# VHH binders against p49116, part 6

Target 1, 238 residues: p49116
Amino acid sequence: EGPLLSDTHVTFKLTMPSPMPEYLNVHYICESASRLLFLSMHWARSIPAFQALGQDCNTSLVRACWNELFTLGLAQCAQVMSLSTILAAIVNHLQNSIQEDKLSGDRIKQVMEHIWKLQEFCNSMAKLDIDGYEYAYLKAIVLFSPDHPGLTSTSQIEKFQEKAQMELQDYVQKTYSEDTYRLARILVRLPALRLMSSNITEELFFTGLIGNVSIDSIIPYILKMETAEYNGQITGAS

## First folded at step 9 (VHH)

Design x22
Fold by OpenDDE, look of step 10:
Structure x22 (fold): chain B 238 residues (1-238), chain A 119 residues (1-119)
Amino acid sequence: as target 1 above (238 residues)
Amino acid sequence: EVQLVESGGGLVQPGGSLRLSCAASGFTFEDYGMYWVRQAPGKGLEWVSSISGDSSYTLYPDSVKGRFTISRDNAKNTLYLQMNSLRPEDTAVYYCATEFYDSGPLDYRGQGTLVTVSS
């Protein structure tokens, strides 16, 4: 049995839609988010341990953690995505909705708090200067979480998560030997992911593209998509 | 279109060995995990083995662990199942599949190959 992750899993390159509009519109935001989502899920699919699990288990895992994976992806790709600009655009669109009296005060608060949480999380990850290996392992830890309801094969999932944790620990010890508490600092960021609403994330990033279709419902399709098809979509102009 | 063709089945005595093959086409073979499943007479589909795209991970149920070995040759787009120490309860039609579900139908599997273990 090989390592859970290899160097191929460290690479996480998001290609943004081109050209970038002068004003970020809903379509651009949704397309960008979709590409990140696809990249994240296909990243998961590229993990040998993940491939060894059945489709029910795989689908269940991704359904359970897609928001966390997506958020980690946002953090990792924040510069390439110009995430701050995207979030500002989202806020601007939200303001328009507010002016049109389409949202309740409570909902506005919830959405704004979510945006702030996203921003803060990404800023915190940037501040920690998380590298590609660490992101990969963190994503793996999130992916192979056995504590989600309804999962089967939880023992095997737990083993994979432990392996991810061990490999991360080894990596951090070797790479950051002088920073004794780095592992703890980066792991302590994970709970913040579970405080974020998948529904709000979906609404902010995907509603303009998929309408009332849920990310949950399209996950099986994304996981079945051919790599060539996915690559073609990424390299295509939007 | 995904196409899977199983071969290598036959009649063997208990304790015997058999090697199954599955020729795959219509998709990027190396990018996907592959599975063996079997269906015994009068029974439902049973998972037999899993292998990752790069062969670095293999999984088995307890029923076949230590006896069966899944492998693949990506250059040949072929999946294998080495079955040793065969038992009568291993009698089944064996299918290779690109997907495995704990419950429900398999969307992508071959025609299957019959393995009969009998004295």
Scores: ipSAE 0.549, ipTM 0.829, lowest interface PAE 0.8, mean pLDDT 91
Fold by ESMFold2, look of step 10:
Structure x22 (fold): chain B 238 residues (1-238), chain A 119 residues (1-119)
Amino acid sequence: as target 1 above (238 residues)
Amino acid sequence: EVQLVESGGGLVQPGGSLRLSCAASGFTFEDYGMYWVRQAPGKGLEWVSSISGDSSYTLYPDSVKGRFTISRDNAKNTLYLQMNSLRPEDTAVYYCATEFYDSGPLDYRGQGTLVTVSS
């Protein structure tokens, strides 16, 4: 077979709801996050290796890793979505919830720690100046994780992950030949993604329009969505 | 006060095996990714392997893939490198290392352990 990813998988353009309100609200944050989620799912679905695994395996993989893909998407799109402003608005809301006794102190501490970890992850990726090719391969490495419980075709998934790792290595060594340790610096950032809580991500970004429905439950429907409908929901482009 | 101490190096014949250990202290070991790097005589540092804090991800360059296995025991704060099918080009000083998010890469590494693959 040919390369795991092509140049079309490098393009990852988030279209924000327009115009950006002067004061951010739950609706704007949830719509922005939903667009990123759909963009991330569309990206995964467009990979020929992913398509080859079949619908049940696809659903299982995405359920296992959607939060990691979403977090990589947040880091990649942090500037265009004004993520620092969104997180500041969420922190202000949490401070109001403490004052109004709407959430337990332990939950708020857990959520604040998650926000700090997310900010640190995004900052570290920005400091490394991770490019679009590197993000695409990192997302593929996360997507094709064979160690998730209940997966079928794990040997094929492992081969795809190894291929993604190899293609990233080749790309980095050729493109950043003077930075001998760039690959290692990039890859040591991945463990932080496994510490990100999908439950807290849902609370931070998805409490509005989706309501109390878990992202895990809607993934099969997003993956089966027709491409034209999918693009209309995330891009508005023809 | 982070401390990393490598051990297990030595002289081994081509095709042989060796297991390196790295004892870690001064930080919450399971929270951080670890990696091995090596330095052949007169050469710069070369990345050898990486492992996530929970061991869910391991990664290897082509030069060692299939021959080396990184692992960790978080209860013992110990990192391991199993090296099989050793070749003369694997001769180097091997270092374990960790990277904190706000620190530069390789800021925390041990003193190294020498592996020599020869007759």
Scores: ipSAE 0.000, ipTM 0.168, lowest interface PAE 16.4, mean pLDDT 80

## First folded at step 10 (VHH)

Design y16
Fold by OpenDDE, look of step 13:
Structure y16 (fold): chain B 238 residues (1-238), chain A 118 residues (1-118)
Amino acid sequence: as target 1 above (238 residues)
Amino acid sequence: EVQLLESGGGEVQPGGSLRLSCAASGFTFDDYAISWYRQAPGKQREWVSTIGWSGDTNYAESVKGRFTISRDNAKNTLYLQMSSLRAEDTAVYYCARSKGTFLPRDYWGQGTLVTVKP
């Protein structure tokens, strides 16, 4: 068998809505997030191993890990997205809701903690100076996680995850040979992804755009999107 | 009531040009992404182009450089300027809205027929 990932899977370029508004409204934030989600799903679809699992398994897998993939995407695209500015805008919008007593104190705390976790995670990844290859392998490790409930072909998924891990290890050893513990530093960040609520992420980044529709219900649509549409929308984004 | 109405279809010779319109009503037009799709006889519907709420545009590879999507928010109208038309461009063209550029299309027009033939 060939490698799990190729150089084509390293490229991960997000195109933001243009022009950027003076005030980052909910629409801009949600659109930006949806583009990132799309890009992440497209990335997953481009992996032969992912394709080999079949449509049903693919859907289940993405449903299980979309929040983690999305969060890795946020970290990877933080500069392009001006993520800090987006998060600040989200907080400002939340402040309005707080003033209007639309949220309970406990919910406010949960949401603010989630935003903090997102920011800290992205900052930690930036400090590590994670490169495109490392992100690709981390995303693959997250994608091919066999420990989610309800998955089929778990043995095969596990095999792919192991392959991703091995390839990452080889890459880090080759590229960063002088940094003996780099792999460990990178992998130790992954647990933070599991602590993040997909529901809160959805609320913060998507509710304003999708309304009552869940990301869970949108994932099959994205995964079934025509290849031409995928490619056209990705390549057309300048 | 949400409505999308395509117009501008017709017969044109290869190499010719045609401009399609999609008139929207019943919703806030500038809050939505609008897309063109087409369906040729005996083929599946395919994506042609999308223009986002911000004005960002995307094109299928098959029409890139030949087609131009645009919108007039003041008129609640979507346009598709088609040039250098080919026989393979023959299809019923549909417009569809979505809240986001990459989100599901929730409303469709009835379509307008474009026929490219000598």
Scores: ipSAE 0.711, ipTM 0.857, lowest interface PAE 0.8, mean pLDDT 92
Fold by ESMFold2, look of step 10:
Structure y16 (fold): chain B 238 residues (1-238), chain A 118 residues (1-118)
Amino acid sequence: as target 1 above (238 residues)
Amino acid sequence: EVQLLESGGGEVQPGGSLRLSCAASGFTFDDYAISWYRQAPGKQREWVSTIGWSGDTNYAESVKGRFTISRDNAKNTLYLQMSSLRAEDTAVYYCARSKGTFLPRDYWGQGTLVTVKP
């Protein structure tokens, strides 16, 4: 049996492109986001329970939850990423797009609402002072969600999610023994991830992929990227 | 029109060295991560190395310590310095561009053949 996660799964070190450009641009934001996405996928792939489910199930799980994992990563790495600065640059870009009539007013409203929801989620996680162990277990809980359509190993996925919940409970109770309600406060934050749109996350952080390419379509590529040979189709996704 | 042209391939003995070049045109070279890939006969294309638009480098474990990727933005050229070459390094080497180091490649060169003869 053994623990679902080991200490190696707690390490989540994001290295930003350096130096920070004087004016943040789509290339810096996209590179920063791609590093976080890769780090999140690498984290998921390294979990023995995830490996045990098989490649088709792995792909299905990650396609269903990548935005939630990415959003947890944003919250965890918000300071090192200077996320508030990145979001401010995006807001400034959106204001320019309105002035130049490049983007519809309805879309701008939708994107601004998403930015607000993201900021509120990150603030709530910072207020709770979520540590690296807690983030790792929260990511595991969202990764092993049995509720996603098309999953074939639902009972095993449920078992892994229950194990992640149990280990988080044990960790919180041991580490924060004086805070009786910490586990409940942490878990109640997870439904907010449902408010995050994968399409808008792509627009905010992966602008070079806007168009006919989506993160969903490249998940198999990213999951194989460790040592896999890329066939290399020149279409915007490789 | 976007173009990536590899050169510098050839035959080399085991333990030898080779320097590959990839000349880029038709896009703002400085804004892209650029990678080397290779494809041995009968095998899938595999990642070798990437250099980000800001200069950060990453290497496949199989080439780490033996290969060095670099870029000269003034010449719009990517380089791969290969040393301590082995028979398993025999492949067609491709350069490819991407918007991010770990995102899919959106354009590929035609390749240059490297043969490490026994």
Scores: ipSAE 0.061, ipTM 0.477, lowest interface PAE 6.1, mean pLDDT 82

## First folded at step 12 (VHH)

Design d106
Fold by ESMFold2, fold request of step 14:
Structure d106 (fold): chain B 238 residues (1-238), chain A 119 residues (1-119)
Amino acid sequence: as target 1 above (238 residues)
Amino acid sequence: DVQLVESGGGLVQAGGSLRLSCAASGFRFEDYGMYWGRQAPGKGREWVSGISWDSSYTAYASSVKGRFTISRDNAKNTLYLQMNNLKPEDTALYYCATEFYDSGPLDYWGQGTQVTVSS
């Protein structure tokens, strides 16, 4: 068969909400994060191997891996999102919650540790100057993860993950032929994705102005969207 | 607190072998990549080798490739460096390190273990 990914799968262009508020707020953060989530799920849906697994398997896979996929998207789009500014605004909000006794001290410690791990991951990926092809293969590796509970077709999912890993290896060795350490540094950094909590990610990025929506609950609707409707939301026409 | 304790250094003649160990505590060792570095007298720190959390990938500086082997035992929270065919230029303070995925240099280093290779 042909490659798991083609050049069309490396395009990943995030457009930010406009106008930018003078000070970042929960609404701007949530809209920015929602755009990244939609972009990430449309990217996953565009992969022929993903399409071949069927709608129920697609939903189960994305429910299992959306946080890791979203985190890779944050690292890839950190500059265009001004992620460091967003995280600083979140930290300031948490400091207010401490002053008003709105969160337990144990929960605040967990959230601050998560923010530190997220910053560490994004900074390390930027230092390596991970390119769009590398991000695409890393996203495929996390998308086709066979170890999640409740998945069916795990043998086929495992084969797709192995293919993504082989294509990443081939790409890095061909493109960075004089840098024998690059694949090692990329692989050594991936365990941070396993440590990111989806519940904390929802709290940080998706607590919008109205209600506290569960990303798990909206995934089936995002995956069923018509392409024209989806493209409109990527450009911020929501 | 993060602790990294190196051992296994000593004096050895050129062509000899040593096996270094690094005992890790204060963090989830099995979640992070580990590295060996070294510092010769009067010189800056030099990276030597790295290994992924699950040992699925290893990498080496060109000066040691083919002579040194990195490994880890996650059940024992221990990192190893097997050093064969040692040369006088391998003389250095060897330390293990980890990177908590910030963009800077390796963030946590042990006190090190001295390796001295006589000619």
Scores: ipSAE 0.013, ipTM 0.362, lowest interface PAE 6.9, mean pLDDT 81
Fold by OpenDDE, look of step 13:
Structure d106 (fold): chain B 238 residues (1-238), chain A 119 residues (1-119)
Amino acid sequence: as target 1 above (238 residues)
Amino acid sequence: DVQLVESGGGLVQAGGSLRLSCAASGFRFEDYGMYWGRQAPGKGREWVSGISWDSSYTAYASSVKGRFTISRDNAKNTLYLQMNNLKPEDTALYYCATEFYDSGPLDYWGQGTQVTVSS
């Protein structure tokens, strides 16, 4: 049995829509988010261990962790995406469109807190200066989480997660030998991902899909999609 | 056209062995993970085993782990399933499958091969 991840899995290059508009509209945000989502899922698909689990298990895993993968992707691609600008735009759109008769004060608070948590998470990852290998292994650990409800083959999933954890540990020890507690600092960030609502993430980044299709419903389609053709294909899944 | 043709099934006594084969054509076999599934009478389709494109990883359902071995020969475009210590509960129609294809979101399964294990 070979390593869980190879150098090919370290590469995580997001291509943004071009040109960038002067004003970040909902369409641009949604397109950018969609590209990241596709990239994240197709990254998972490229892992040999993931391939071995079969369609049902694979679909279930991605459905369970897509928000976490997406969030890690946001953190990793924050600069390329101009994430701070995107988040500011989202806030502005929300503020401009808030109707007190439609949204409760509690709901507004929840949404804003989610945005703040997202920003803080990404900032924390930037502060840690997480590299491409570390992100890849963190994503793998998140992907192969056996504790989600309804999963089959949990023993196998757990084995893969352990493999990811071990490889991350070895990498950090080798690469950052003088930073004794780096691994712990990195891993302690993972719980923050579980506190983030997938529903709110979907509302914020995928507004164009609201009322039509859910991320959950299109995941099987995305996983089967040709990597080069994911642009514009999301509408076909609706 | 994508084709998956299973063979190697048959009647066998409990404790016996069978080796299934799946001949694949119509796509670049070496680029995709492959799977075995089965369907017993009156039951739904269930995943049995999977293998990555380069055979670096394999996975098994808990019910067959330690008894079944999945393998592949990319040069021959063939998927295999070695089944040892067969049990009556293993009786089913066994399918070869792939989920990914260059043409887009498609599922491909063969016609299956019948495995019957007598007590």
Scores: ipSAE 0.504, ipTM 0.803, lowest interface PAE 0.8, mean pLDDT 90
Fold by OpenDDE, fold request of step 14:
Structure d106 (fold): chain B 238 residues (1-238), chain A 119 residues (1-119)
Amino acid sequence: as target 1 above (238 residues)
Amino acid sequence: DVQLVESGGGLVQAGGSLRLSCAASGFRFEDYGMYWGRQAPGKGREWVSGISWDSSYTAYASSVKGRFTISRDNAKNTLYLQMNNLKPEDTALYYCATEFYDSGPLDYWGQGTQVTVSS
């Protein structure tokens, strides 16, 4: 078997909707998030090891980790997305909901904490100055996580994850040879992803776009989305 | 239109071997991962083996690992499944399938080829 990832998997360019409105409305936020979601899932689809696992396993994996992949994508694309501004806008929209008594105090707390965790995670990744290769490998590690319930072929998934980890290690050793503990510093950030609620992420970023349809339910369709359609979507051509 | 045509099935004794083929047409075969599935009598469809577009990665169900080998020839638009040390529990209709199709969220399967393993 060859390398798990190639240089083609390192490229991860998100194109934002244009023009950017003066006031970031729900539509803009949802569209931006949708593009990132599509990009993330199609990135996964481009990995040969992912293809080899079959559509059922692939779907299950993505269902299990889409929030983590999405969050890593947010971190990686934070500047391009103006993530801080987006999050601020989300908070503002939330304030409107609060004023209208649409949310309980507990729910408000949960949502605000989630936003805080997202921001903190992205800030922490920025501080570490994670590069494109490292992001790619981290995404692979979370993608090929065998510890999610209900997965089949967990042994093979684990092997792929190990391969991702090994390649990351080799890359870090080669690229950052003077930073002995860089790998560890990077990997210890991964647990933070598991603290984030996929439900809240979905509500914050996707409610205005997909309505009552869940991300889980559309994952198979996103994974099978034609390249032309996806490309059109990210360029705003369709 | 996408077409997947399986062949190579038949009756074989336990411990025997078969080689299945799947001829693909109607799409860019070399761009997609392919996989084999099977459906035994009274059971649902199950994934058997998969292979990446470039053959760099393969995967197998635990039940067939070490006995089956998936391969492909992109020049011939053909997927293969070498089945060794066949067991009665391998008896099933074997399907060839695409992972993805560039025309939308479709799941394409062939008509299948019957594999029967006798004791």
Scores: ipSAE 0.743, ipTM 0.892, lowest interface PAE 0.5, mean pLDDT 91
Fold by OpenDDE, fold request of step 14:
Structure d106 (fold): chain B 238 residues (1-238), chain A 119 residues (1-119)
Amino acid sequence: as target 1 above (238 residues)
Amino acid sequence: DVQLVESGGGLVQAGGSLRLSCAASGFRFEDYGMYWGRQAPGKGREWVSGISWDSSYTAYASSVKGRFTISRDNAKNTLYLQMNNLKPEDTALYYCATEFYDSGPLDYWGQGTQVTVSS
C-alpha cells in the first residue's frame, strides 16, 4: 500500500470570514469555527484510506473524533484565527450570561476550564512548533482511532492508525533527526484532546450559528457536500 | 442523474465465485470512493467493501476479508467485486454505492444484483 497521507493532505489552509469585525460577535466566531470544522471534515474525506472504510464507518469515525480534529485545527490555525482573541471574546460573551445569572457556578467553572484547556493545548502545540506534516499525521492518528465505542471495522481502522503513526515516525526521524524525543513529545499531547468536552466545544463555537442542531447530526451533510459549497452554506446559515 | 447499475449476480454453489460489476453514471466517478453493500433476507443493509477514488486503499468487512476483492476502473466508470469461496451466508442483494455526493446527505444505491449461494 502507498502512503496514508500525501503532500496534498499536508495543506490545511483556513480562510477566515472577511472582513474581520472590530467586535468579534457570536456570528463571526461561529462562522470561523464552522469553516474550520468543514475544512477538517473535508480533509478527512480526502484521505483514500478514509474513503475505503465506507460511509457508515466514516461517519462514525468523524462523529467520534470531530472535537479532537477541531481542536487540532484550532491549534494549527491559531494564528490565522487569532484564537486568543476569539477565546477572549467568548469569555466576554460568557460574562454577559453570568451577569444575567443564566449559568450555574459549576457550569461557569466547567466552561472556563474548557476554554483554559483549549488555550493551553494550543499554546503547548505552538511551543512544540508542530509543522504541517506533523499536524496532518496527528489528525490522521486521531481520525483512525479504533478505541471509540460502537465502531465497526476496528481492525482496519487500527491498521490505518498504525500507518499514520509509522509515517509520522519516519517523517520526524528524517526531518528532526537531532531531536531524538520529538515524536514522543508530540504524541503525548494527544491525550489532552480527549479531556475536552465536545458538548462544551459545541456550545462555545457553534450554538450561535446552528442553534439546536448538533454537530453530530450535521456531520453526514458536511462529509457529502462539495468543498466549494460549505462557504455558501455557512453564509446562508448566518 | 446519478445511476448505479449492478450486474453479475446469480445462483452459485458454495465455494463458487462471482464477479459483480457496477456501472456508474451521472457523476464524476473518479472523484469518489465507492463501496459495495448487501442486504440479506430479513436483515438490514451491510457494508461489504470499499475502495478509494484512486484504488490506493481498499477495505473489507471482516466477514468477507480474504475472499472478496474490490476494484475499480475509472476509465470505464465501473466498480467491481470479485467474490471467491462464496458461502450461503453471502446470499444477499448486493448494492453499489458512492461514498460521497455533492447533493447532500443522500445515500445513492443501485437497484442491486441478487447473489444466491446454495449449500
Scores: ipSAE 0.748, ipTM 0.895, lowest interface PAE 0.5, mean pLDDT 91
Fold by ESMFold2, look of step 13:
Structure d106 (fold): chain B 238 residues (1-238), chain A 119 residues (1-119)
Amino acid sequence: as target 1 above (238 residues)
Amino acid sequence: DVQLVESGGGLVQAGGSLRLSCAASGFRFEDYGMYWGRQAPGKGREWVSGISWDSSYTAYASSVKGRFTISRDNAKNTLYLQMNNLKPEDTALYYCATEFYDSGPLDYWGQGTQVTVSS
């Protein structure tokens, strides 16, 4: 029964496509988002508790929570990604789509509300100055959610989640010993993740890569991709 | 070439015990999580139990929890399943498996070892 996460699981280094184009475009945004998704899925894959659950359970867990993991990743990497610039480019694209009658008014409202919620979430995490250990445990709490339909081994998943929660509590109490309310403030942010639409996240960040195919359908392939294979596919190396 | 070879199956009476072994070769066994599955006649495959690379975490299907114990010996490249208080419903072909997260191919399964529990 050792710790659920080790120091290797705290490292979460996102490398952006280079060079950054003079004007952001769909391909740059999609490649950047794809790198974050890949990093998030491979982070989950590296956890011993996750490995013990077997392929069917692993795929089901990630399908259920990929958007929450991705959103935590956006918040964690917001500065490296220049997320505010990316979101501004997306809003400009939406405004052009309105003028060209390419999207329904109801859809545009849904997408703008999602962008607002995403910005508020990322700002709240930055205001709390969430550190890498805290992000790692929050991602583990989200990953090991036993409530998802169709899961096997739900009692074991629940125990892993409880372990992640206790390790986060121990870490916060040890590291931020004079801030009695820090854990509560951190955990209060998790429900906001459940309000994030995976369908809209796909439209915002992944349309150029996936087209009409959902992230849900490609998760088994992302989980199995080697790092070198992924880099070759996305960069178009020759 | 990856190979997983199961052994230790056989015929036992209900309430009895059996210990399965899985000899692994063709990859670095100590780097990967492992699991046992089973397939009853005319049924699909069922995940039974899993173990992390360093044995720090184990997981069990609800149908076997408390009766089965998974373990591994990384020095011998061997995975084990101790099966106690066996029931006729445990009758199946038992196989060990792994998934290569870093190598790309899908799950590898052994050929299996038959466990038959008489009533």
Scores: ipSAE 0.006, ipTM 0.376, lowest interface PAE 12.1, mean pLDDT 82

Design d106
Fold by ESMFold2, fold request of step 14:
Structure d106 (fold): chain B 238 residues (1-238), chain A 119 residues (1-119)
Amino acid sequence: as target 1 above (238 residues)
Amino acid sequence: DVQLVESGGGLVQAGGSLRLSCAASGFRFEDYGMYWGRQAPGKGREWVSGISWDSSYTAYASSVKGRFTISRDNAKNTLYLQMNNLKPEDTALYYCATEFYDSGPLDYWGQGTQVTVSS
């Protein structure tokens, strides 16, 4: 048996809609987020271990973890996406909704806390200078989580997660041999992803794409979709 | 006004056990990972163990794995370190620590509690 991931799984290149509009809007934010979501799910689909689990298990895994994968993608691509600028635009858009009494005070607090936690997570990952290999293994650990209800093949999923953890450990120990805290800081940080709410993520980033449906409902279609077909459905670079 | 207060240190014979506590205040303890570090005389601080906010992940330095157990009680805002089979090499001032995501890494440390293991 070979490594869980190869070098082709380390590459994670997000292309932003161009040009960035003078005024950020819901359509630009939604297209940017949709590109990241597609990239994340197709990254997962490309992993031989993921393919080996079968279509039903694949859909169940991605439904269970898509928000965590998306959040890791936001952190990894925060600079390319100008995520701080996007979050500022989202906050400004929320001000319009507040002035029109469209949201309750409790909902506003919940959404702002989520934005704060997201920015805090991304800043922490940047300060740790997490590299592409580390991100790839962190995404694999998140993807192959055996703890989600309704999963079949839990023993095999656990085996894959353990393999991802061991390969991450080996990589960090070889590459950052004098940084004895690095592995611990990386692994202890991951559970912060469980503080991110998938329904708030949908509200913040996907309001322009998804009318009446949730990300959960489109996951089977994204996993089956060819890259050319995807480009046709999410039109244009801008 | 983040405060971390360690306790439970003392003198112990080699092979013995101690349980350290760290009382936390001034922040939402249940949102953050926690760590133990130590400083032996004449040395810098070295990490000992870490635990995620929900206790789902723990990590240990190789020198203590299998002998030390980290745990937390989020209802009591308290972090623990159970130290078994203590060795003279474990003699050090033990500190608990946390990391806030928008501050420097492991920027908050307590004053420490002394553990001395006699041969």
Scores: ipSAE 0.125, ipTM 0.556, lowest interface PAE 5.6, mean pLDDT 83

